# Ledger of designs, part 7: VH-VL binders against Calcium homeostasis endoplasmic reticulum protein (CHERP)

Target 1, 141 residues: Calcium homeostasis endoplasmic reticulum protein (CHERP), of Homo sapiens (Human) (q8iwx8r149to289)
Amino acid sequence: ETQLDMNEFDNLLQPIIDTCTKDAISAGKNWMFSNAKSPPHCELMAGHLRNRITADGAHFELRLHLIYLINDVLHHCQRKQARELLAALQKVVVPIYCTSFLAVEEDKQQKIARLLQLWEKNGYFDDSIIQQLQSPALGLG

## First folded at step 13 (VH-VL; from z60 with light chain S28Q)

Design z66
Fold by OpenDDE, fold request of step 20:
Structure z66 (fold): chain C 141 residues (1-141), chain A 121 residues (1-121), chain B 106 residues (1-106)
Amino acid sequence: as target 1 above (141 residues)
Amino acid sequence: EVQLVQSGAEVKKPGESLRISCKGSGYTFTSYYIHWVRQAPGQGLEWMGGINPSGGSTGYNQKFKGRVTISADKSISTAYLQWSSLKASDTAMYYCARDFWEGYEEYFDYWGQGTLVTVSS
Amino acid sequence: AIQLTQSPSSLSASVGDRVTITCSATEQVNYLYWYLQKPGQSPQLLIYDASNRATGVPDRFSGSGSGTDFTLKISRVEAEDVGVYYCQQWDDYPLTFGQGTKVEIK
């Protein structure tokens, strides 16, 4: 099993954070899928995104843009039946969403909330996870 | 205001080459993909392909792959659709459309007025 | 390719009537759109992501549905609503449209 290069991952995440272009998101997504070769690697990637997004002092744009990446990856996981990567993201989505939702100004919460509506509609997560996402204050324990 | 202005109607014969254009204005041209959608007379809409004007990367409907070329000149905010050899079946209205993308939202928000291409012997 | 089938293919309504158009997909669709092409005009976006009205779209238009079945409703059709309505998916390439629903006013 080849060790995952997290520096390479971060190098792809930076353009997503800074520019938030469709191409940047696509590049990040493609990298994740090309490296989703084992459950541990999937969890490592998901955990890394969680850590970056939930870090104290993280800017809203960083959180939002990386959540855009996650959204794109979730959609692709569903289409390609990438179960392991999907499962890994399901394990980290609650702290990612809840932290981002609670940390942002009220006028920007709707941007995050609309994403939850999309996730519910698309069926990316089971009811247990959805319930946690619907109550961000409780979702963080 | 955002506008996509397409070149004028074309009347061609089978075997002839053709390039039609779509010029964007009122926005940053390189920030949005441009797509081409055709509509045969009395028929529905059919996606042909798209281009990222920034880097020039293209995607095609396999139905048209190899028969058409999508390109762009970002210096004049213009996208192109071209044929090397037209067929009668290429007779249609051709629309360019702007691809709005913002995270989890994506859709065709602006359309050109259309270019009618008539191919007949 | 994902196939989209609309129903009906055409309908005629009176001003003020309720109009319902459906779009059925061959597989799950997460990103479904509705467009209106008025006579002699280019298509224009009505609904994105199944249920969100585009800017400037009257509230008499509404979209609903998920999975493989989607619906566009016009609560009170007006003369200006005449045209062909198309559903479209952006879940997979190639992008595909429904065959269209022609709406006429009596």
Scores: ipSAE 0.913, ipTM 0.958, lowest interface PAE 0.5, mean pLDDT 96
Fold by OpenDDE, look of step 14:
Structure z66 (fold): chain C 141 residues (1-141), chain A 121 residues (1-121), chain B 106 residues (1-106)
Amino acid sequence: as target 1 above (141 residues)
Amino acid sequence: EVQLVQSGAEVKKPGESLRISCKGSGYTFTSYYIHWVRQAPGQGLEWMGGINPSGGSTGYNQKFKGRVTISADKSISTAYLQWSSLKASDTAMYYCARDFWEGYEEYFDYWGQGTLVTVSS
Amino acid sequence: AIQLTQSPSSLSASVGDRVTITCSATEQVNYLYWYLQKPGQSPQLLIYDASNRATGVPDRFSGSGSGTDFTLKISRVEAEDVGVYYCQQWDDYPLTFGQGTKVEIK
């Protein structure tokens, strides 16, 4: 099995973080799907996003923009029946969401909360995950 | 304010070439995709394709791929839709629309006034 | 391509009436929009993401639904609401619209 190049991943994430363009998100998404060749690779990518987003000192924009990527990937997973990548993201979405939500003020929390509503509507996660996302303070407990 | 202003109505014959335009103003032109949507007389809306003015990457509805070309000149904030050889069936109102995108939100927020193209012998 | 089918294709209502338009998709749609095209005008966005009113859209307009079934409601239709309403999906390319629902006022 080919080793996943995480530096390449980071190189794609940086434009997403810095510019947050539709094309940057698309490029990141495409790379993720191109490299979702095994469950371990999926876990590695998901874990990396978690680590970047939940890192101490991470700015709101970094978190938000990478969550935008995750959102796009979730949507694509659902459409393409990419079960392994979806499963990997499901394992990291709670700390990603909760950390991002709790780290900002109410006005920015609303931006993140709107995304949760979208996720609920779209059915990306089971009820247990949704419940954790609905209570961010408890979700990290 | 954001505006998309399209070129005027066209009356053409089958086989003729045509390029219509959509000029954006009131915003950073290269920051938003521009799409083309057509509406045949008395019919509904049909997506034709879109372009990222920043770089010129395009996407097409397969139905129109090869028959039309979408392009943009970012120096004058203008997008184009062109035919090399028109058909009578190309008779329609053509709209350009701005693709608003911000993370998980995306929609056509602004539309041009439309360009009526009539193709008849 | 994802197909969207609206119902009804046309309706006539009196001012103040409640109007309901449905949009059915051939598969799950996460990004559903509603547009109004008034007579002689360009389409204008009414609802995005199934249930969010666009800026400037009166609160008499409401969108709901998920999965494959979506609904646009006008609680109290006004004369200015005349036109053709379209649902549209942005889940997959090609982007597609419903066939439209023509709303007239008696």
Scores: ipSAE 0.901, ipTM 0.953, lowest interface PAE 0.6, mean pLDDT 96
Fold by ESMFold2, look of step 14:
Structure z66 (fold): chain C 141 residues (1-141), chain A 121 residues (1-121), chain B 106 residues (1-106)
Amino acid sequence: as target 1 above (141 residues)
Amino acid sequence: EVQLVQSGAEVKKPGESLRISCKGSGYTFTSYYIHWVRQAPGQGLEWMGGINPSGGSTGYNQKFKGRVTISADKSISTAYLQWSSLKASDTAMYYCARDFWEGYEEYFDYWGQGTLVTVSS
Amino acid sequence: AIQLTQSPSSLSASVGDRVTITCSATEQVNYLYWYLQKPGQSPQLLIYDASNRATGVPDRFSGSGSGTDFTLKISRVEAEDVGVYYCQQWDDYPLTFGQGTKVEIK
């Protein structure tokens, strides 16, 4: 069955949202890899992150800290050649990034834009996705 | 001001024990990992391992695992590197370094001044 | 473990020269760093994540590269730039450094 313990996932996400330590990020990442059993499992995890981050009224720190988790997961997907989890994240990254970018003022936008430079250098996304991320208002259309 | 101050130089004989220290000041000690990096005479830098002072969790380069113990005493903001039985090959400069992490950025932002350990018969 | 190889192993430069140091990795590296260790001093961070200058590092230092090949450049060397330059990776444990590039100012 394609079922994940989303309460367990949220219990790991809460320390990331609240305090965002390196160890909290690692725990969330490890949970995602241990539960990435199939493409549908990966899509459920990625969709859950998208839903939490893009929800109306989501606080900026929630969005930012969960994007930090996604960044760590992208890196480890590449190292472990975890193509299914990477593909699932690629499907949701545009709304995640663009919603978060457009929700904040210029100084925070620069921090998020610097992360995009890192993602481009590291090769996590193809040119089509990168172009959408570089034009956030168009990427949400 | 952030500082990492290490204990003084040591001259030891093979087989002796030794603990060197790295005291952090000017910041919340438990918020940052501390790593140890060694440099043998005339050689490059080599990562030995690190510790999260908050819970005492450690990670080691397998080359040094079992040869050294990394620990911390958060009540005095101090990390330690310890040998139970020194060898001549342990002769080196030893640095501690603070692991800065903020989301997608991580680097060694502060280093101790180094502790020279000389082990000779 | 990810191995890093620097080139050249040493060089001599005059004040005002351009200096180029390369770092090659045995596998893809996403998080690459450059340090300078001046004579008698501890290492100091110059560049993180291949191209980002650390706080207080002059604009004459620049880093570039991705994948397995990385470059540190000093556009106009100054006398204070003497020392050993190291690249370092943080992609996977154990953390590893390149063997170092000794830069002398003549």
Scores: ipSAE 0.796, ipTM 0.909, lowest interface PAE 0.9, mean pLDDT 93
Fold by ESMFold2, fold request of step 20:
Structure z66 (fold): chain C 141 residues (1-141), chain A 121 residues (1-121), chain B 106 residues (1-106)
Amino acid sequence: as target 1 above (141 residues)
Amino acid sequence: EVQLVQSGAEVKKPGESLRISCKGSGYTFTSYYIHWVRQAPGQGLEWMGGINPSGGSTGYNQKFKGRVTISADKSISTAYLQWSSLKASDTAMYYCARDFWEGYEEYFDYWGQGTLVTVSS
Amino acid sequence: AIQLTQSPSSLSASVGDRVTITCSATEQVNYLYWYLQKPGQSPQLLIYDASNRATGVPDRFSGSGSGTDFTLKISRVEAEDVGVYYCQQWDDYPLTFGQGTKVEIK
């Protein structure tokens, strides 16, 4: 029985959504690492982020700012060799990225596309995942 | 136009105190961290630490922790680097730099002109 | 702390030469930067995140690399490119710089 305080998580996510400062991102990231106690815990956190980002009617700023959190977490997973949290995020990144990319106009798509270039360079994902991210319509379909 | 203007060159003796300043203009001062970088004569760049002017929180390179104080006065858009007791080894050029951060992009986008501090007996 | 080692420590080039500077890190670096400090000036950003040119930086400057090995190239050196080049990492605190590469134009 895997349990996480999702109210506490959402309380940390809200400042990221609203104002998205370095400090807010760091607080969310620290909470995720402190609560990454087992693979099921990691999957619950990653799934929660996926659900928030891909929800019908989610605003672009919510999606973008939570993707910024995911970016910071990916970096620190690699540095800390946090394999379980990394794996959990790898399972949800395609719907997260592709939904966010397809939901906006070309200008905003460019910002999201530049993030993919960074993810590819940093080696967070295998070729299969990268290919899906590079073809967003196919990645969802 | 974004500018970081630092206080003028200083000539001091060992044991004296000193505070140098970095005044930001042309932007919302509290929205960006300010970092301090030193360059001893003929040597490379060393990061000293930084401050979030919004709440005053600081981070230091361990090498300089306890040797300097970083602070800010947001009412006049100014960051400070301060020594309570200078040493000859503090002779260096000191730069402030603005930390641009936007999600996955972060870099020093504007630098002050530098403040030369000379500490000699 | 992540240590960055640049090569060469200095070089002399003629206008129009190609220049290559390398930066090696003691561990994987995801956020690698290049700066130029011209004589008597503050450092200025050339490249962020290994390969992205900062605003206003000429196309002759390019960056590449990932992991522990990074490269800055100047395709056709100009007289104004004189100065000391530094790599810098933002993966972990303390932030660290390479020791610098002095470039003379002759």
Scores: ipSAE 0.793, ipTM 0.911, lowest interface PAE 0.9, mean pLDDT 94
Fold by ESMFold2, fold request of step 20:
Order: C-alpha cells, then sequence, then structure tokens
Structure z66 (fold): chain C 141 residues (1-141), chain A 121 residues (1-121), chain B 106 residues (1-106)
C-alpha cells in the first residue's frame, strides 16, 4: 500500500514555484528523500512532478523552477545511490524536459539546453535518454 | 559594484572573545548566503560554514561547530564570525565569500579581503 | 567528507609554458571548481562545473574532467598567473578544497 501526502508535497513545491530559493529547493528535495520508501512511492513523486510540469497552461517559471528541483534531486540520488528514486525520475525526464524546451522562445531555450549539458556530464541518464532530450520534438513523439 | 569589506586585523590572547565582520554592498544582501573560509599560516583553504542572511539559518563544518558562531545583521548588510574563547590554533586569515546561486549554477563569486587573526600569548 | 588531492604540490614555469594541474577526488564529484589565489590576495574563481570559465577569465585557462579526475590547464602561462591554485567541490557538505598547487614563474 502506497500513501503519500500530496498536499504536503504541493505546499513545499509552491515556494519553489513562486520564489525558487536554494532553501526552498532543499526543503522539497529533503521531503522527497524522506518519502522515497519504495519504488511505487518514488514513482508517485516523479509522476506528480511530471504532471505539474507538463500540464497545459503551466507557466514557464513553474516548469523551470521544478526542473531546478529535479536537478538537485538527481545529484543527490547519484551521491546517495538512491537507485529507485533515480529510476523513477529517469522514466519521466523526457516529457518534462522536452515539453519545457518546446514551450519557450530561443533565448530561454539556451538556459534549458545548458542544463542538459550538465546532466550529460554528470551521468544521470543513459545515451538513449540523452538522445531523446537532444531532439525534443522527437522525444515527445 | 559588489563588495565584501571585512573588519581589520586582530591580535588576541588565548581565551579572549572576538567577533569579526563582513559588510556587503552593491547588492541585495539577503538574497545570497555568506560563507566563511579560513586559511591557517602557510596552509590551504578550509570551509567553516555559511549563513542565509534572510532568515539567519546556518550550516557549519562539524570541525568548527561549537567553536564559532556565524550570524548576520541584515539591517546593516553585515555577516559575523565570532569566538567566545580563542585558541592559538585559531591564528589564520579569515575570508567571507558570497554564494551565488541560480538554479543549477552555484559558486563563490565575490570574496572579502580577509581578516588576519593572530592569537598568541 | 570528500577529499581532493592536487598534483603537483608546486611547480616552476617559464612564461609561455603549458601548465597542467590535476585534482583527484575520493568519490564522484559533479560540481568541481578551480580558484587562483594570487600573492597577498583573496581567492578568485577561474572555473566552475569542471569546464566553464568564470566571467573575465582569460581563454588560456581551461578545465576538464568528470567523475574523480579533473584537470586545469594554462595553455601559455603569463607572469600574472603566479599564485596558489585550488580545486573545490560543492557536491556535499562540508565543502572541501584541494591542498593547493603553488605556481611560480621563473
Amino acid sequence: as target 1 above (141 residues)
Amino acid sequence: EVQLVQSGAEVKKPGESLRISCKGSGYTFTSYYIHWVRQAPGQGLEWMGGINPSGGSTGYNQKFKGRVTISADKSISTAYLQWSSLKASDTAMYYCARDFWEGYEEYFDYWGQGTLVTVSS
Amino acid sequence: AIQLTQSPSSLSASVGDRVTITCSATEQVNYLYWYLQKPGQSPQLLIYDASNRATGVPDRFSGSGSGTDFTLKISRVEAEDVGVYYCQQWDDYPLTFGQGTKVEIK
């Protein structure tokens, strides 16, 4: 049985969306690690972030700031060998990145593309996922 | 222009208290963490801890926790490093540094000029 | 804590020489930095995220590496490049620096 307090999660996400401070990111990340109890828990958290970011009408700031949270969580998953949370994020990163990249003008796309370079260097994803991220229109299907 | 200006050199005896300062100017002080880094004579750099001036939250290198207090007064854009009882081993240059953070980029972008603290009998 | 070991600990170079400094970490590091501390000065950032030059840093400085092994190169050393070079990691607290590499220009 898989239970997560999604209202609590959203309460931590809102300061990230609104102001996106380093402390707000840390609080969201810490919550996710505290609740990463099993593969289904990890998949619920990752799926929730995917749903928020890819929703029709999501503003760019919401997408970018939640992607910053994902970036911090990816780093800490790798450091702590949190394989289940990493795997859950790997399953949703393509729609998250590609939707966000395609939703903005070229100047904002460069900031998102630089993040992909960082993800490739840090080894968060295999070559198949990286290839999809590098071709956003194809990655969404 | 962003500046971090530290208080002047100090000569102290073991057991004395001391507070040194780091005053920020040319930017919104509460938007950036301030970190303290020490450099003992002839030695390398060692991170001591940092503070978010907005709410006063701190993080410490465990080596220095309980030995120093990091604080800030945001009304005068100033961070502090404080000892209640100095040791001779506290003799070092102390730097403050501003923590630039933007999403996935973070680094020390500005440093104070350093405060030399000499603790001897 | 993540330990960083630099090599060499010191070197002497002539103007125009290529200088290579390495930084080895005890575990994987994703956020690796290089600083120069010129004589009598505060440290200054050269490289962030292993390979990105900080604003105003000359093209002769470059960084590379990933995982546990990182390199700073100075393609053609200038007299002003004297000082102590430090690598630093921001992967986990406490933040740690390498022990430093002292560079002298003959």
Scores: ipSAE 0.808, ipTM 0.915, lowest interface PAE 0.8, mean pLDDT 93

## First folded at step 14 (VH-VL)

Design z70 (from z66 with heavy chain G59R)
Fold by OpenDDE, look of step 15:
Structure z70 (fold): chain C 141 residues (1-141), chain A 121 residues (1-121), chain B 106 residues (1-106)
Amino acid sequence: as target 1 above (141 residues)
Amino acid sequence: EVQLVQSGAEVKKPGESLRISCKGSGYTFTSYYIHWVRQAPGQGLEWMGGINPSGGSTRYNQKFKGRVTISADKSISTAYLQWSSLKASDTAMYYCARDFWEGYEEYFDYWGQGTLVTVSS
Amino acid sequence: AIQLTQSPSSLSASVGDRVTITCSATEQVNYLYWYLQKPGQSPQLLIYDASNRATGVPDRFSGSGSGTDFTLKISRVEAEDVGVYYCQQWDDYPLTFGQGTKVEIK
């Protein structure tokens, strides 16, 4: 199995982090889907995002912008029935969300919380995952 | 104040070329996509396509692809919609709209006043 | 393309009446919007993401729904609410609108 180039991934993530443009998000999403060739690759990508987002010292904008990417990927997964990538993201969304949520003050928490509402409405995740996201303090416990 | 100001009404004949414009002001023009939406007389709204003025990337409704060209001149904060050869069926009001995008939120928040294009022999 | 079908196509109400407009999609829609086009004017955003009022939109307007079925409600219609209402989806390209619902006041 061909190894994913995580440096290439990071090169796409950087513009997302720095500029947070629609095109940057789209480019990242397209890369992820083009490389979602196997469950291990999906998990590798998802895990990479988790690691970047939950890293100590990661600033809010980095976390938020990458979560925007995740949101776009989730939507696309649902539309394209990309179950493997969706499953991989489901495995990492709790630490991603909870870490990001708990790391910031209330006004920024609300911004992240709106994503949870969207995810609930859109049915991206199982109920058990949603329940964990609804209790961020417990989600990391 | 954010504004989209479109060019004036056009009266054309079939086969003629046409370019209408949409000028943005009150915001950073290159930070927002501009879309074109048409409305035939007495009909509903129909999305034609959009452009990122920053890089010029475009997205078309397949229905109009090949018949219209969407472009932008960021130096004057203006987006364009053009036909090489108009048809009578192109008779419509044409709106430009600003694409607000911020992560998980996206919508048309501002619209131009519309450009009426009448094509008749 | 995702098709959106509104119901009704037109309605006439008295000032103060409750008005309900529905929008049905051919497939699941996550990003649904409502616009109002008043007579002789450009469309204006009313609701984004199915249930959020745009800035400046009176609270008599409310949006609800998910999946394939969405609803716009006007709790107490006013004369200024006359126009054509459109639902619109941004889930996939091409972007599409409903056929519109014309609201008149008796």
Scores: ipSAE 0.891, ipTM 0.950, lowest interface PAE 0.6, mean pLDDT 96
Fold by ESMFold2, look of step 15:
Formats: structure tokens, C-alpha cells, sequence
Structure z70 (fold): chain C 141 residues (1-141), chain A 121 residues (1-121), chain B 106 residues (1-106)
């Protein structure tokens, strides 16, 4: 019975995809926190991001810009102790990161790998998740 | 070549108004926040607030809210810091700084040269 | 607000010394920065995200740490390294700086 306005979510995601400004990221993040009402709500939002990012037709800029949104949300989940939203993102981060990493050539992979280093330093994920992210082919299964 | 050029030093009396400026060049002015940082004589750095020049939205350190106004005129690529009534305690060096942001990296990448404001009777 | 406390407040070093400056936060900080303000100059970025050197910063500068405890090291101090060093956080508003560490060459 979990209901979220996914049209509204997608309307906020589109400026992030297209222009990826700091303000667009903030608007998407604020919407996610306003709608993080229960664990199923959090899982629905996280799953939607996973689906958009891992879609076969997704271009790299879409993937990268939505990963930037996820990065900002992870930080604020930690600061606000938003454990349910954090847990939902932790469940989807492996396919999100690994698909995006494997889809590009080595020079763009370095940009994505630097983000993983930041995530490891900031302690967003346990050792099991970090190990999967560090081995992208194994992380996808 | 990115530059932030600030207006010159000011000597004022308590109660006077003042507006100092920070002109950005060599980049798209509306694409970056501008922040103001103050440094009282012999003291450390203190963040005052910032502005998004695109829409004019501002954020203030609560310590300075109501004491200063941060604004921008995007038509001349200039940010401003303004007092309606200066106090002696406003004596400080004031820096503007550009907020570089790219996804997961953010830092003050360019700083103005500073504007010394001296307020005494 | 997140408070940052640096140690020491001041130090005097000889050319070639190793210098260590610490920054302690009142809560976890994910985005920590180090700046140097040379005499008569604007602050300049040395380190972002705790350990990444900014463009043009010499290898003798290194940053480390996570959580609440961070360190800036100068492996071999040079005469031009004099000034005041500040840590700064961008985790939450208001942005805050440490009180500064004055480094002098004796």
C-alpha cells in the first residue's frame, strides 16, 4: 500500500540529469527526505533510482548525475541519522555503482573510483558492500 | 583566467552604511555561489554567508543575519556585502570566495584579494 | 554548529623540520579542508576531503584522518610555509573554521 508520487520524483530528477546543479541536487534530496515516511517508502525511492541508473539505455551522464544525488543523500542520511533511507540505499548501491563503472572506459572509471574512495572514508557502507564495489564484475554476480 | 576583484579599503564611523563589492571575471558568474568570509584583526577566519547569483538566494551564518545583506548584480558579475549601520566590531578584512562544485567535490577555488574595513570614531 | 579545534595554536620550526597540526571536530566530519594564509595574503586551499592535495600544492603537504580527528603534516618545512593554517568543514551550515595554527620559522 506504499504510495509515492513518482511523476513528481521524476520531475525533480530531470534537472539533475540535464544540468546537475547544486540546487537541483538539493531539491531532489529534500524531496527524498520529505517522503522517507517508512522503510517501504525508502525502498521504493532507492529502487526507482536503481532502475533509472541501471537501465540498458541509460547514458553515462544520467548515471553519473543520479549517483551524485545518491552521494549527497548518503551524507545527509548519516548526519540526520536517517537509518531507513540509508539502509534502502545500501541495498541498491552495488548494482548502481558496478553497472556504471563497467559501462565506461578506464579514464571515466577513475572518476567513479575516486567517489568510492570517498564513500569508504566516510563510512557509508560495511566491509561486505565495499568489497563488492571494489570488484565490480563480482559485485554484479 | 578566473579573477575575483574586490573594492578598495574603507574607513568609516560607527552608524554609517557601507557596501563592498566582489567582481568575478573569466567565468560564467551565475554558475557559482559566492561566499563572504571575515577576519577580524589578528583573528581567524569566519564564514558569513553566501549567495547563488543565478536566482539571488542567500544563506547566512546566524551570527550575521540581520547585520549584513548579501546580494548580487548578475548583469555586472558582482556580489555585494552591505551594512546599514556599521559598528566598531565590524573592523575586519572581508574576503569573497568562489564555491567550486562538481558532483562530489566542493571547495573555495578562488579568493578575492580582501577588503579592509576600519570602523572607528 | 560543528566546532573545530586546532593544536597547537602556534609553533616555531626550523627549515627541514616535520610539522604536524591536528584538527578535532565536535562531531563526525566527512568534508574537511586545510588552508594556508601566508602573511599579507588571502587564504589558499591546500587539502580537500581530508587527504587530497589541491592543484599546485607541493608533495610535502599531506592530510589524513576521518571522523573527528584530522592531521596536516609538512614533511620538510620550507621558509615559504610560514603563515596561519586553518581547517574547515563543509558538512553542515554554518561553515566553520578552526581557530588557526600559526607557523613561524626560527
Amino acid sequence: as target 1 above (141 residues)
Amino acid sequence: EVQLVQSGAEVKKPGESLRISCKGSGYTFTSYYIHWVRQAPGQGLEWMGGINPSGGSTRYNQKFKGRVTISADKSISTAYLQWSSLKASDTAMYYCARDFWEGYEEYFDYWGQGTLVTVSS
Amino acid sequence: AIQLTQSPSSLSASVGDRVTITCSATEQVNYLYWYLQKPGQSPQLLIYDASNRATGVPDRFSGSGSGTDFTLKISRVEAEDVGVYYCQQWDDYPLTFGQGTKVEIK
Scores: ipSAE 0.789, ipTM 0.911, lowest interface PAE 1.0, mean pLDDT 93

Design z74 (from z66 with heavy chain S57T)
Fold by ESMFold2, look of step 16:
Structure z74 (fold): chain C 141 residues (1-141), chain A 121 residues (1-121), chain B 106 residues (1-106)
Amino acid sequence: as target 1 above (141 residues)
Amino acid sequence: EVQLVQSGAEVKKPGESLRISCKGSGYTFTSYYIHWVRQAPGQGLEWMGGINPSGGTTGYNQKFKGRVTISADKSISTAYLQWSSLKASDTAMYYCARDFWEGYEEYFDYWGQGTLVTVSS
Amino acid sequence: AIQLTQSPSSLSASVGDRVTITCSATEQVNYLYWYLQKPGQSPQLLIYDASNRATGVPDRFSGSGSGTDFTLKISRVEAEDVGVYYCQQWDDYPLTFGQGTKVEIK
């Protein structure tokens, strides 16, 4: 059975969205690892983040703060060799990044682009995904 | 302007207790972890632990866990490092450092001036 | 704990020399830092995330590397660059520093 308490997830996401402290990020990350029980569980969590971030009317700070959560999760997936959670995030990262990049002006785009440089250096994604992220209009088109 | 100001140098004997302080100013004290880093004479830097002043949550390098206590008093924006029983090997310079965190960036952005602790046998 | 080993442990340079310092980690490090501790001073941040210069750090300082091998370069050393350079990782607790590289200016 694939069951996740999405209300509990959203309750942890809200402090990240609102104030985005290091402890709030850690709590969300810990919840995701505790619930990464199977590939379908991982895909439900990753899909939920995609839906929140790409929703019509999502403001930039919501998108950015949840992308910060994703960044922390990617790092810990690599350290813990959590392949299933990493794979689930890899399936949704292109729309997440590209939607957020295209929605803002150059100065905010620079902040998002710097994060892509970090992801590239740390080896979280293969070349195909990185190329899509580097060309945001093509990644969504 | 952000400042971390530490208490003055200490000369102590083995077995004595000691508490040194790190006062933060020019920023919201409870928004940043404070870490303690030691440097024995002629040696490199060694992380001891840190505290979130907001809730008092601490993390320690296991080498120092049980040997020192890290605490904070947020009403006066001050973090503390304390020993119940000093050893001669505790002779070192002790720094506090502020943990800047913003999403995907984290680093020690401000350091105290250091507190020299000398423990003579 | 992640161990960081710097090379060389010390060096002597003339003003205008190119200086290269390396930091090798026992496992992959995603978040690597460089600090300078000038004589009688607290450490100061030079580089974060392997290659990003901290605010106010001159462009003669550059960092590079990924995985387990990292490099700090000073393209043209100045007299003010004297001190001990440390690498540091923030991938896992306990946080650890390299043993330091002492740079003296002739």
Scores: ipSAE 0.782, ipTM 0.899, lowest interface PAE 0.9, mean pLDDT 93
Fold by OpenDDE, look of step 14:
Structure z74 (fold): chain C 141 residues (1-141), chain A 121 residues (1-121), chain B 106 residues (1-106)
Amino acid sequence: as target 1 above (141 residues)
Amino acid sequence: EVQLVQSGAEVKKPGESLRISCKGSGYTFTSYYIHWVRQAPGQGLEWMGGINPSGGTTGYNQKFKGRVTISADKSISTAYLQWSSLKASDTAMYYCARDFWEGYEEYFDYWGQGTLVTVSS
Amino acid sequence: AIQLTQSPSSLSASVGDRVTITCSATEQVNYLYWYLQKPGQSPQLLIYDASNRATGVPDRFSGSGSGTDFTLKISRVEAEDVGVYYCQQWDDYPLTFGQGTKVEIK
């Protein structure tokens, strides 16, 4: 199995973090799908996003922009029936969302909460995950 | 304020070439995709394609791919839709629309006034 | 391509009436929008993401639905609401619109 180049991943994430353009998000998404060759690779990518987003000192913009990537990937997973990558993201979405939500003020929380509404509507996650996302303080407990 | 101003109505014959324009103002032109949507007389809306003015990357509805070219000149904040050889069936109102994008939100928030193209022998 | 079918294709209402327009998709749609094209005008965004009113859109307009079935409602239609309403999806390319619903006032 080909080794996943996480530096390459980070190189794609940086433009997303810095500029948050549609093209940057698309490039990141495409890379993820191109490298979703096995469950372990999916887990590595998802875990890496989790680590970057939940890292101490991470700025809101970094978290938000990478969550935008995750959102786009989730949508694409659903459309393309990419079950393994979807499953990997489902395992990390709670700490990603909850950490990001709790780290910011109410006005920014609202923006993140709107995303949760979208996720609920789109059916990306089962009820157990949704319940955890709806209670961020408990989700990290 | 954000505006998309399109070029004037065109009357052409089959086989002629044509380029219509859409000029954006009131915002950073290179920060938003521009799309073209056509509407044949008495018909609905049909997406033709779009362009990222920043890099020139284009996407087309397969139905129109090869028959039309979407381009942009960012120096004058203008997007273009062009035909090398018009057909009578190209008779329609053509709209440009701005693609608002911010993370999980994306929609056509501003539209040009439309350019009527009439192709008849 | 994702196909969107609206119902009805046309309707006539009196001022103050409740109007309901539906949009059915051939597959799941996560990003559904509603536009109004008033006579002689360009389309204008009414609803984004199925249920969010665009800026400046009166609260008499509401959108709902998920999956394959979506609804636009006008609680109290006004004369200025005359035009053709379109649903549109942004889940996949090519972007597609419904065939339109013409709303007239009696």
Scores: ipSAE 0.902, ipTM 0.953, lowest interface PAE 0.6, mean pLDDT 96

